# VH-VL binders against q9nrl2r1430to1533: the designs that were tried, part 292

Target 1, 104 residues: q9nrl2r1430to1533
Amino acid sequence: GGVHELSAFEQLVVELVRHDDSWPFLKLVSKIQVPDYYDIIKKPIALNIIREKVNKCEYKLASEFIDDIELMFSNCFEYNPRNTSEAKAGTRLQAFFHIQAQKL
Short names: E, the ipSAE of ESMFold2; O, the ipSAE of OpenDDE; V2, 0.75 times the mean of E and O plus 0.25 times the DockQ between their complexes.

## First folded at step 17 (VH-VL)

Design gg23 (framework fv_iluzanebart; at its last fold request DockQ between E and O 0.79; V2 from the best seeds 0.83)
Fold by ESMFold2-Fast, scan of step 17:
Structure gg23 (fold): chain C 104 residues (1-104), chain A 122 residues (1-122), chain B 107 residues (1-107)
Amino acid sequence: as target 1 above (104 residues)
Amino acid sequence: EVQLVQSGAEVKKPGESLKISCKGSGYTFRDYWIGWVRQMPGKGLEWMGIIYPGDYDTRYSPSFQGQVTISADKSISTAYLQWSSLKASDTAMYFCARQGYDLKGSYYFDYWGQGTLVTVSS
Amino acid sequence: EIVMTQSPATLSVSPGERATLSCRASQSVSSDLAWFQQKPGQAPRLLIYGASTRATGIPARFSGSGSGTEFTLTISSLQPEDFAVYYCQQYNNYPLTFGQGTKVDIK
């Protein structure tokens, strides 16, 4: 019975992960691959971290969950120039998120 | 609880192909890198490569690039290490290990499988 | 590649005594350094990551220190179950590399 008992947050994270534009957000940026990322981004986050927090019941309010997702997009736009594939993917995924978040 | 269970010991001849497995449980398999580490008899640990099952992003040590193939099937929470043609020098214990992470983008091995002994002799 | 060198190769310490194990990197690895324990016939076990953070369930007698190129693992009061080989590993750059190991033999 776990499938129909999954929280709305888990379902939304699953939908975000499945989206074609999720690739910049699936896992925490590697500092080996992007050495200056952590000089610029002070509150890093990614979908795998958010999913773990959902699974551990660490979000008490929908606003806390939404804040973490919005932080993820904010970091993307802060680090990546507007014309990059990362920023474009972030723009499309954020729009998708805003539509899906109406369920929360 | 986090657990990595590897396939059983293998005895092979040079030139044979082999694929060994590492099955994760107790966590979201697709959300953690899985690495492979070789330990030759009586020797230390050597990193071979890593794979992220969520997107199949794969990185190899230069010493193992082209020597092995690392893959995963996230639908059954399993990672694989494969040889097209084994050599006697491939005789070793092979460990899979999950990578945990810190919030500064560092990835480190936190949980290990029990190991798969591969013996290659004529 | 970053070469990790451990010393001594073998360390003999009586139960209850303090042991100090050293690990040197050929170039700075910041604090991206882990220590593993491997007992005979077993998989490695994470003890310390980030040079000084104890992994979950690891006894307080294990502590790590250092940054850059010089690192130390200290076992404040060795127990019989601490007989093992100890490896340091850097995860600051690819390829990921391990030291050759220090064998702790408890008399």
Scores: ipSAE 0.814, ipTM 0.917, lowest interface PAE 0.8, mean pLDDT 93
Fold by OpenDDE, fold request of step 20:
Structure gg23 (fold): chain C 104 residues (1-104), chain A 122 residues (1-122), chain B 107 residues (1-107)
Amino acid sequence: as target 1 above (104 residues)
Amino acid sequence: EVQLVQSGAEVKKPGESLKISCKGSGYTFRDYWIGWVRQMPGKGLEWMGIIYPGDYDTRYSPSFQGQVTISADKSISTAYLQWSSLKASDTAMYFCARQGYDLKGSYYFDYWGQGTLVTVSS
Amino acid sequence: EIVMTQSPATLSVSPGERATLSCRASQSVSSDLAWFQQKPGQAPRLLIYGASTRATGIPARFSGSGSGTEFTLTISSLQPEDFAVYYCQQYNNYPLTFGQGTKVDIK
């Protein structure tokens, strides 16, 4: 999308992206880098995709936006064991998200 | 409209340094991989590497690893390709290109810059 | 690296005729295969991705087929603006690699 004023969804995505624990979620997982990812995860999503959907006004309800964010975390926890850096980052970022989502 | 606009043609001598640029617009620059492709005169296309501006994750072709540096500044939606010391053999057209993606984790070049001609001769 | 080999090197076709371009991978690239068109003095343009999906704005006369190691780009009825060099490219594994190109010129 082009330059425009940030909506609540846009702002939340910005905040998530800027968070220190966003690194596992910034971009769609590459199957080159993670060959077995798509054998496990069937509904892949990442912050870049969510932002694009926001920019395209694909979210009509806050619940839809929230569902995608939760899916993103769910995928992370499904693929990554709890003791991984990815899962730990996801846990912290999700907690942050839950606080911010109350503003929606 | 997605656009990639590259810096102008360069005429350099061997041993000189060079940094060319590629500015993206019409999309969220940080959210898409952007790559560089070399095309020597009268030759085919060669993948050099890619960078993800959102986290500056960078991947190089083995053939270009250590030969060039790919970087980006997401604050100005610009990617860079640079040489510390040019060789005559670096004479070529250099294209930047954005990678789109599918939801099966594949990334493909979908938009290209117009190219930057780099001529290196003594 | 995965070597992409295109054939023929040059394909001479009359306007209105069918053009068939081949691309072979040294190992399976699944359907992670793109076709690009490049005209003199211009940047490559994406025609097909995922081996068979036309990019936005690409005319229906362009079609891609194949999977694994054998791929084909077909131009059902060659138009004057279709005379160009065509490249296939695999994006299934690093390093990303292009075929050497097929030049489609007028017979």
Scores: ipSAE 0.923, ipTM 0.960, lowest interface PAE 0.4, mean pLDDT 97
Fold by ESMFold2, fold request of step 20:
Structure gg23 (fold): chain C 104 residues (1-104), chain A 122 residues (1-122), chain B 107 residues (1-107)
Amino acid sequence: as target 1 above (104 residues)
Amino acid sequence: EVQLVQSGAEVKKPGESLKISCKGSGYTFRDYWIGWVRQMPGKGLEWMGIIYPGDYDTRYSPSFQGQVTISADKSISTAYLQWSSLKASDTAMYFCARQGYDLKGSYYFDYWGQGTLVTVSS
Amino acid sequence: EIVMTQSPATLSVSPGERATLSCRASQSVSSDLAWFQQKPGQAPRLLIYGASTRATGIPARFSGSGSGTEFTLTISSLQPEDFAVYYCQQYNNYPLTFGQGTKVDIK
C-alpha cells in the first residue's frame, strides 16, 4: 500500500465505526466484563486495533486489511449465539462492510 | 506522543458544583479508556471510574457511584469529572489516566495527566 | 473487592543499593498487576505492567515478578531519582484497586 490505499482503509474504518451496528466491535473485549471470552477467542481483534494498524501502516495488502475485519466478524459469530443482539449486529455490519469493500 | 492535560486547580465551597477536564492528544482519543483516580491529602490512590469515549461506555467504582459523573466529548478529545454538590471530604488531587491494552483483554493505566487539585472549604 | 497490601510501608535505602518491594492480593489477579512510581507533587508513572513487563522508557534496573497473589518490584542499584512512593495496582477485576504504597527514602 500507497497513500491512496491507506486513505481508503482509514475511510472504511471511519464508515464502519459510524454504522449503528458497530457497538460490539468498537473496542477490544474486556476480560473483566466478559471473563470467558479469551477462553474461546484466540485471535482477538476490534475496530480500535484495526485503526491502530492502519495508522501504523501495518497493512501491506488490501487482503490483509479485509482479513482482519472478517476475523472480527468471525470472532463475533463464534462467541455469540445467532439470536443475540451482538450476532445480529455483526450480520448487518458485515453486509455493510461487503458493500463498502467493493470500493477497494 | 501521548499527553493528558488537565484543567487548573479549583477552590470551592461545600454544596457548589464543579466540572474538571482532561484533554488527550497524540493518539486516537476515542479508542482508549480514560479513568479518574483520587488522591486525598497524604493518602494513596483510589480508582473512581473509567469511560470509553468511542461509545461513552462508563464504569464506576462502587465507592463513587452516584457521587460523581464521568463524561467525555470525543469531538474535542476531552474527558470530564463532575460533582453536583461538593463536600469538604472531596478535597483531593484528581488524576485522569489513559488505559492501554493487551491482546488478552486486560486494560492498564499507561499515561497520566498532571493532576487537578480541588480544595473544598467553608 | 480485591485488597492490595504492600510492604514495607517505608524502605530506607542508600543509593546503589537494591530495593525490594512486596505487593500481595487478597485473591488471584493472575498477572494483571501494575507498578507505579509517584514523586511528591507529580502524577504517577507506569513502571511495570503484566506483573513483569517494563513500560516504554523505564530503565532496566526496574523489574517486576510474581503472579497470582504475590508480587515483587525490584530496583537494582537505586539511583537518586528513584526516591518516591511506589504503588501496585491490580486490574484483574472491578473495582480496580491500588495498594497503600511503599515509600522509598534515602538512608
Scores: ipSAE 0.757, ipTM 0.924, lowest interface PAE 0.9, mean pLDDT 94
OpenDDE, second read of step 18: ipSAE 0.872; ipTM 0.944
ESMFold2, look of step 19: ipSAE 0.675; ipTM 0.908
ESMFold2 (binder alone), look of step 19: mean pLDDT 93; pTM 0.942
OpenDDE, look of step 19: ipSAE 0.867; ipTM 0.941
ESMFold2, fold request of step 20: ipSAE 0.737, 0.727; ipTM 0.921, 0.919
ESMFold2 (binder alone), fold request of step 20: mean pLDDT 93, 93, 93; pTM 0.944, 0.942, 0.941
OpenDDE, fold request of step 20: ipSAE 0.922, 0.920; ipTM 0.957, 0.959

Design gg24 (framework fv_iluzanebart)
Fold by ESMFold2-Fast, scan of step 17:
Structure gg24 (fold): chain C 104 residues (1-104), chain A 122 residues (1-122), chain B 107 residues (1-107)
Amino acid sequence: as target 1 above (104 residues)
Amino acid sequence: EVQLVQSGAEVKKPGESLKISCKGSGYTFRDYWIGWVRQMPGKGLEWMGIIYPGDWDTRYSPSFQGQVTISADKSISTAYLQWSSLKASDTAMYFCARQGYDLKGSYYFDYWGQGTLVTVSS
Amino acid sequence: EIVMTQSPATLSVSPGERATLSCRASQSVSSDLAWFQQKPGQAPRLLIYGASTRATGIPARFSGSGSGTEFTLTISSLQPEDFAVYYCQQYNNYPLTFGQGTKVDIK
């Protein structure tokens, strides 16, 4: 993508990180703390990884950026049962993302 | 380039409080764990704890739980290690180190500060 | 806690020779093992992580191998700047633990 798209990706990541419901997504799940996570989740990702990819200009298309954010939510719903605080936070943050992503 | 710069050497008496610092630059500070490692004179390395500045998630080694406090201020890209009451046995070099990660949730120390020498004697 | 044991405590090697350092974990740490070099008055420097992956800027003469409980660091042609203390460290479980160190000294 262009320079303006990279600025948009950076701004959206900042907005997601600052959101009250970002706490399950800020950093890659530690395998020490959650040892079965990587047995279930085959394509792990988190906001800190996505931000680093944005900063390194690794997203060439808006669709690639959107795919990584959606993968993050998909992983959340796959690992966490529906009634957990993680799944509820993910549902609210995903709705927020869909509104913001309309700008991309 | 990634750099961690620590505060200067300290000479203290038993019972005094102390707070030392570790400032990161060249990367997004809030997105990487920062750890503290002690090295007593002539001895090896001991892990004390880690903190994630983005959400203040903090983990301590059982040997250091309750003996020190680890904190961070992401607005100035600085992590801290503090003692409420120093002992002579706290005399050591203290290193901060950033943790890199792999895509399977492993975290390893990749960049280190230069160290802060703390001497506690009466 | 996982105990990391390094051997030998000291290794005397001539410049240009090979140095082989061992590290043993009291239980499996998979490949979550790092090697650090420390010179007097300096901070540790990451050499190897993931048991065998060389860190950025580390010369090719440094190589790591092993998995589970037995690990080796090899320095193929020792340079004068390589005389230092070497530490292994596991990051597979809390608390994170280091070996006691191997001092590589000049023969």
Scores: ipSAE 0.797, ipTM 0.923, lowest interface PAE 0.8, mean pLDDT 94
Fold by OpenDDE, second read of step 18:
Structure gg24 (fold): chain C 104 residues (1-104), chain A 122 residues (1-122), chain B 107 residues (1-107)
Amino acid sequence: as target 1 above (104 residues)
Amino acid sequence: EVQLVQSGAEVKKPGESLKISCKGSGYTFRDYWIGWVRQMPGKGLEWMGIIYPGDWDTRYSPSFQGQVTISADKSISTAYLQWSSLKASDTAMYFCARQGYDLKGSYYFDYWGQGTLVTVSS
Amino acid sequence: EIVMTQSPATLSVSPGERATLSCRASQSVSSDLAWFQQKPGQAPRLLIYGASTRATGIPARFSGSGSGTEFTLTISSLQPEDFAVYYCQQYNNYPLTFGQGTKVDIK
């Protein structure tokens, strides 16, 4: 493919992925590794899924994109206790996201 | 269109090292697990392992743990399978395959490479 | 590991007839079961995932059923291009495992 100019959504996803605290969010949680995850989380999502939606132009409004990102964090905090590495990473990444989202 | 294109057939001798490749296209390579499956001549399919290029998370079958190395270079959308020292018993067809996913946390092989034939003989 | 056992080893069927293939898991794999078709000299092709969902582009004559430990792949009316080896595979637990395959050939 050729060189493409990234949209604001694309760029933000790239920045989120590159963040040190993105590791809990890079891919959809595996049922094999976390057998009870999908008994608790009913709207699973991850950065790879969000990126795919961006690439497919499924987000028509910034609010839709933001909602998915917030859902991702919400899922993390719902499943993971506050003292877990995942929750702590999520807290920091979410703060970063809120700052970057001001550019949208 | 999702495509996996593997490197060409290999003819090797026991003790030699080998690294074969699988290049993905038509999708975001880093965002999907990619795995390797062995098929010995006239036999069935054997899962070897998988890797997530986005973070290099790697899972091996116990049967292949320590026997091969699975790696990936997401900058060129390529996954690798390598041996440090081939055996005659490594003679087989090797397929790479992408794992798609559902929203229930399950991952299934949805696209396959064409296969790489590896022949190891004295 | 979860052992997947397919039956029969070989199924001889005439064109236009129904083919029924079985796959058994040594323990429950829920619905995390896929079926693949492989023709000589070719890579496997995904037919069914989630035990009963046809993959994109797969003809309606292919259907999957079952859950837990017993699964079935059905070809309602066998076409000439359907003669091949079929594999089931569980992806419910590591290591991922395949059945030994069922060969569907011409009667």
Scores: ipSAE 0.877, ipTM 0.943, lowest interface PAE 0.5, mean pLDDT 96

Design gg25 (framework fv_iluzanebart)
Fold by ESMFold2-Fast, scan of step 17:
Order: structure tokens, then sequence, then C-alpha cells
Structure gg25 (fold): chain C 104 residues (1-104), chain A 122 residues (1-122), chain B 107 residues (1-107)
């Protein structure tokens, strides 16, 4: 992307990180703390990785950025049962993201 | 480029409090774990603990739990290591180090501060 | 805790010669092993992580191998600037632990 596209991705990541429901998504799950996570989730991602990719200008299309955010939510729902605090946070943050992504 | 800059050397007496600092630059400070490592004179490296500045998630080595406090202020890209009451046995070089990560959830120290020498003597 | 044991404690090598350093873990650490170089008065410097991946800017003469409990750091042609203490470290389980170090000295 261009300079204005990069600014939009940066602003959206900042808004996601500041959201009360971002806590399950800020950093990669530690395999020491959750040993079976990487046996189930084959394409792990988190907001800190997405922010680094934005900063390194690795997203050429808005669709690539959106795909990484959606992968993050998909991983959450695949690993965590529906009634968990993680899955509930993911549901609310995903809804917030869909509203904000209209600006892209 | 990534840099971690630590506060200067300290000379203290037993029973005094102390807080030393580690300031990161050249990367997004809030998005990387910062660890503290002790090296006693003439000895090897000992892990003390780690903190994630973005959410203040903190983990200690059992040997250091309750002996020190690790904290961070992401608004000024600075992590801290603090003692409420120093002992002569706390005399050591203290390093801060950033943790890089792989995509399988492993975290390893990739960049280090220059170290802060703390001397505790009567 | 996982105990990391390095051998030898001191290795005397001439410039241009190959140096081989060993690191043993008391239980499997998979490939979650790093090697660090420390010169007198300096901070440690990351050489290798993931047992065999060379860190950015590290010369090709440094290589790591091994998995599980037995690991090796090799310096294929020792340069004058390579005389230092070398530490292995496991990051497979808490607490994170380091070996006691191998000092590479001039023969």
Amino acid sequence: as target 1 above (104 residues)
Amino acid sequence: EVQLVQSGAEVKKPGESLKISCKGSGYTFRDYWIGWVRQMPGKGLEWMGIIYPGDTDTRYSPSFQGQVTISADKSISTAYLQWSSLKASDTAMYFCARQGYDLKGSYYFDYWGQGTLVTVSS
Amino acid sequence: EIVMTQSPATLSVSPGERATLSCRASQSVSSDLAWFQQKPGQAPRLLIYGASTRATGIPARFSGSGSGTEFTLTISSLQPEDFAVYYCQQYNNYPLTFGQGTKVDIK
C-alpha cells in the first residue's frame, strides 16, 4: 500500500489494541503456557505481528490486512469453546473490526 | 535500529531501596517482552523475570519471586527492576533483554541492554 | 528446573582452528535453545536461536546443531574477535535457564 493506506491500517490496529476485548489477541500464545495450542492452530497470528507487518509495509492490498485480522478471529473460535471469555471477547472485537474496516 | 539503554551504575547500602531502568527504542516497545537477567561477579547468567509492556503481564523466576518487582511504563518505552530492601548478595551486573519470538509461540532474548552494575556494601 | 551443562569449561584454540562447544539439557528442550557470546565488560550477544538459526549479522563461521538434550556450537575458523565466553540457554520451560559458560581462550 500507499502512505494513506498505511496510515489507515496503523489507526485501525491502534483502535483494536486499545479495545477492552483485545486481551486474547495482543501477543502470540506462549507454547510453555498452552502446550497444545500449536498442535491445533497451524497459522498463528496476533495483533503485535500484524502491527509489525503494517510497519514494514508488508500489506499491499487492504484485503491482505483484513485476511490476517480474520485469521486471528478464526483461530480464536477454533481453539476456544463458544462460552469461554476468549471466544466472547473475540466475538465483540470482531464486530467492532467489521464496523471499522468499512473505512478501508 | 533496536536499542536498549539502561540506567547508570549504583552504589548502595544494605536496606536501601533501588529502582533501575531499561529504555527501548527503534521498535514498538509495548509489543515485545522485556526480561531481566542477573550476573554475579565472575559467574554466569540467571533469569529473573519478564514483563509484556502492552498489558503488564509479568512472570518471575521462582528464585526471584517476592525479592524484586518488575514493572514497565509503555508511554515512555521503559521497563524497571526494583528492590524494596537491598542485600549485599544483590551485588551484580543486571541486564535487560528484549524477547523475539517465532510463529510457534517460542520467546528468546534477541537484543540486550549494556547492563547496570549494582554494588551493595556497608 | 531444567539444568544446562556446558563442556568444556575452558577451550584453548589457535586462530584459524575449529572450535566445538557442547551443551546438554537435563530433559528435552526440543529445539528451544539459544547460544550467546559475551566479551569482558560487555552484554551477551545472540548468536543462534532455535538450535540452528543464525541471528541477524552473525558470521557464517558460527553454526549450531542438535535437538532434544544434546547441542553443539561450532566456530569453523576461529578469528581473534571470537575469544569470549559462550552460553547456551533453554527457553522450552520456566524458569528459563543458562549453562555455566565455556571460555574460548588463546592457545
Scores: ipSAE 0.798, ipTM 0.923, lowest interface PAE 0.8, mean pLDDT 94
Fold by OpenDDE, second read of step 18:
Structure gg25 (fold): chain C 104 residues (1-104), chain A 122 residues (1-122), chain B 107 residues (1-107)
Amino acid sequence: as target 1 above (104 residues)
Amino acid sequence: EVQLVQSGAEVKKPGESLKISCKGSGYTFRDYWIGWVRQMPGKGLEWMGIIYPGDTDTRYSPSFQGQVTISADKSISTAYLQWSSLKASDTAMYFCARQGYDLKGSYYFDYWGQGTLVTVSS
Amino acid sequence: EIVMTQSPATLSVSPGERATLSCRASQSVSSDLAWFQQKPGQAPRLLIYGASTRATGIPARFSGSGSGTEFTLTISSLQPEDFAVYYCQQYNNYPLTFGQGTKVDIK
């Protein structure tokens, strides 16, 4: 049920955060450090935000949670060229996520 | 309820080292930037720096770079500000503060500790 | 760094009257401007962020306006508990900087 799904979301976020390739995704991008980021990315999101949404029980369906995680990766690939460390980390983390998400 | 609780007042001599603390509660400590602000006696507020406990990403004001060290231990939800060698001019109130965000990449101090008074005199 | 200048240094106002505080930035900070209230012996308290958004729990008598380089904090009807020092702060660029403060005294 919903309680079990919520716990699963929490656990998955923990696993994503602990992953070695989570560093580009841990926190919302600062526009001070990346001035043009929000000119390009219109739906910003990060693992800290997703965790907060989980804690607030904002995800009623697994698909909503998955959509936010996919958005996070999509933003990364949209802003970062493929040869960047961020994009490469994102590729690996997304692969990990896809495996873990099958358990939801 | 978000709360930041700082360590107690300190009385030190020039040349001594010091490490003060700020413990966060009521929120996920690792997921929010936390910063330090100095207020010298009878003066205004000065931004010293910030740290993101989740990855220890740290940013300093140029005025405080190399003068202090900001650190954090996310396992106990605590941030630190430390000096290797205090000066009389370090006498001030020191506040820790959490940075919230607006989903537009902007971060603002939304919760503050009660402050730690540091007095350095011969 | 971006220099924040507040005026006046001291503002004397009677209870129930309107108080208007000004904050000027040496260069544009867009809407990345916060207002804080600080009472003697206390930590600053966030009043306004994003130039015009009241923080949670802040009374409606507090309002912020402005963008770019000119900002205003307005207290529509000053209450006894409002006598304090008020600081503006930009968070548009590093280093983050505060104004020197405006002291609101009772007339």
Scores: ipSAE 0.869, ipTM 0.943, lowest interface PAE 0.5, mean pLDDT 96

Design gg26 (framework fv_iluzanebart)
Fold by ESMFold2-Fast, scan of step 17:
Structure gg26 (fold): chain C 104 residues (1-104), chain A 122 residues (1-122), chain B 107 residues (1-107)
Amino acid sequence: as target 1 above (104 residues)
Amino acid sequence: EVQLVQSGAEVKKPGESLKISCKGSGYTFRDYWIGWVRQMPGKGLEWMGIIYPGDFDTRYSPSFQGQVTISADKSISTAYLQWSSLKASDTAMYFCARQGYDLKGSYYFDYWGQGTLVTVSS
Amino acid sequence: EIVMTQSPATLSVSPGERATLSCRASQSVSSDLAWFQQKPGQAPRLLIYGASTRATGIPARFSGSGSGTEFTLTISSLQPEDFAVYYCQQYNNYPLTFGQGTKVDIK
């Protein structure tokens, strides 16, 4: 009966997912729901994809993990105007990420 | 190994309530849409609705909106399909299925449960 | 809603022969089209998604083609285990819709 300890990357993903401002980032934007998203965003990503990559040990360097999280925020700010709920949530979650990433 | 395990067969009378389940394992349950599909005896497949367990985002087919409730409990990796009052016309095999996705924002059913047979007769 | 029409309703093929199944959408679904196999008493099994991408573990004899409104599933050398009902499904718009199925039977 061992204790399951999460990896540093998995722990950070769990904290991001639990954050109140994670809602724009939990899953890939549906093209049915947002038809023009994939005309603008060429490298889509979301927290569920990042978690899958962590679970499959696909990040060989911490910088690769950080790059995928930063890509997720970059996409948010590229698609969403600054005054939107999505952009505001992204700004707050990115600040939270930068604080937590210091532990990596 | 991805698996979806559904609850056992049910025999009910018209007017009774029912809640059937679909338990996911071998993947992060909260991170994939789960859908419900009906197959009436000798007929094809009908999409009923989908739920994303991570945020409870739920979408119904217009034919099933108000007829059933789809819910999930991510703490036990289980999705549910519920009727408040069953009708004889609800007699069918009910499948749950997980949606995989591509990087273009498309979602498609990639793994299926074994099905739950629901029989409603007087 | 987008109506999916499959033809033929029943296809009779001898083992080792090529089987070709058609699926037509009432409006464009781009490449958002999946093919499923269902055997009696079993759940559907994903064969193809994105019109032409084989799902994990699916034999190379299964191939999909098409885009827009006209789609084809081809089984290049039919095996005994391939006798089943095949369904196409669009996931381009809500509600998600399935074709009525093509039964592949022994000639």
Scores: ipSAE 0.759, ipTM 0.910, lowest interface PAE 1.1, mean pLDDT 93

Design gg27 (framework fv_iluzanebart)
Fold by ESMFold2-Fast, scan of step 17:
Structure gg27 (fold): chain C 104 residues (1-104), chain A 122 residues (1-122), chain B 107 residues (1-107)
Amino acid sequence: as target 1 above (104 residues)
Amino acid sequence: EVQLVQSGAEVKKPGESLKISCKGSGYTFRDYWIGWVRQMPGKGLEWMGIIYPGDSETRYSPSFQGQVTISADKSISTAYLQWSSLKASDTAMYFCARQGYDLKGSYYFDYWGQGTLVTVSS
Amino acid sequence: EIVMTQSPATLSVSPGERATLSCRASQSVSSDLAWFQQKPGQAPRLLIYGASTRATGIPARFSGSGSGTEFTLTISSLQPEDFAVYYCQQYNNYPLTFGQGTKVDIK
């Protein structure tokens, strides 16, 4: 991607971060707080990492950006049972993302 | 480049309040934990607590819980350490430090401020 | 809390010699161990994290090793600018804890 695509990624990350359901995704799960997380999740990611990658122009294609966001949701649903606050927040934020990603 | 710039030295009397600052630049401030570390004269380093500016989540060392308040204002990329009532035993150098991270959820101090010397005497 | 113990308290070495510093944790910290250098009047500087990974810009003469409870920082050919206090720090459990420091002094 070009400058326009990078601006679109930045706008979408900002919208995700400000969303009320972003709290499980703002930063990497702390190994101290959740010791077994990194035994189960092999490709960890969070919005702060994705935003840094956007700012460093590391996404060349919209599909690469979308893949990282979808990995974030996939990790949430893999680790968290469906009735948890984390999984419910993830479900709502993912639906919001799918609507916004149609613009990419 | 990543920089943390702390407020200047303070000379205070016991019972006075104080708020010192740590301003980050050269990175997205809201996306990194900021910690505070105390170093008493001639002594080693003591972790006081950390804050994530993006959501204001805080974690305190048990030794400092209730003795200080850590806060941040992400709109001006600044973290704060505050005392409601200083004691002579608070005389120390106070450092702020950013926590970098690895992809296994470990957070470690990667960049440090220059320190703020706080002297509390009657 | 996890207690970090450094030894020796003071290490006297000549320029060009090897310095070996030890850090012991009271319980396992896996590889969640960092080493910092502090010179008089300065802030600590990150040297090593993850027990053995050099931070950006740190000279190759600095190396870290160990896991669990026993850790070592080695300076292979000590330079005049390396005379400082060195701290280990665990970040495996809260509260985060530092060793008391090893002063590397000129012999």
Scores: ipSAE 0.741, ipTM 0.914, lowest interface PAE 1.3, mean pLDDT 94

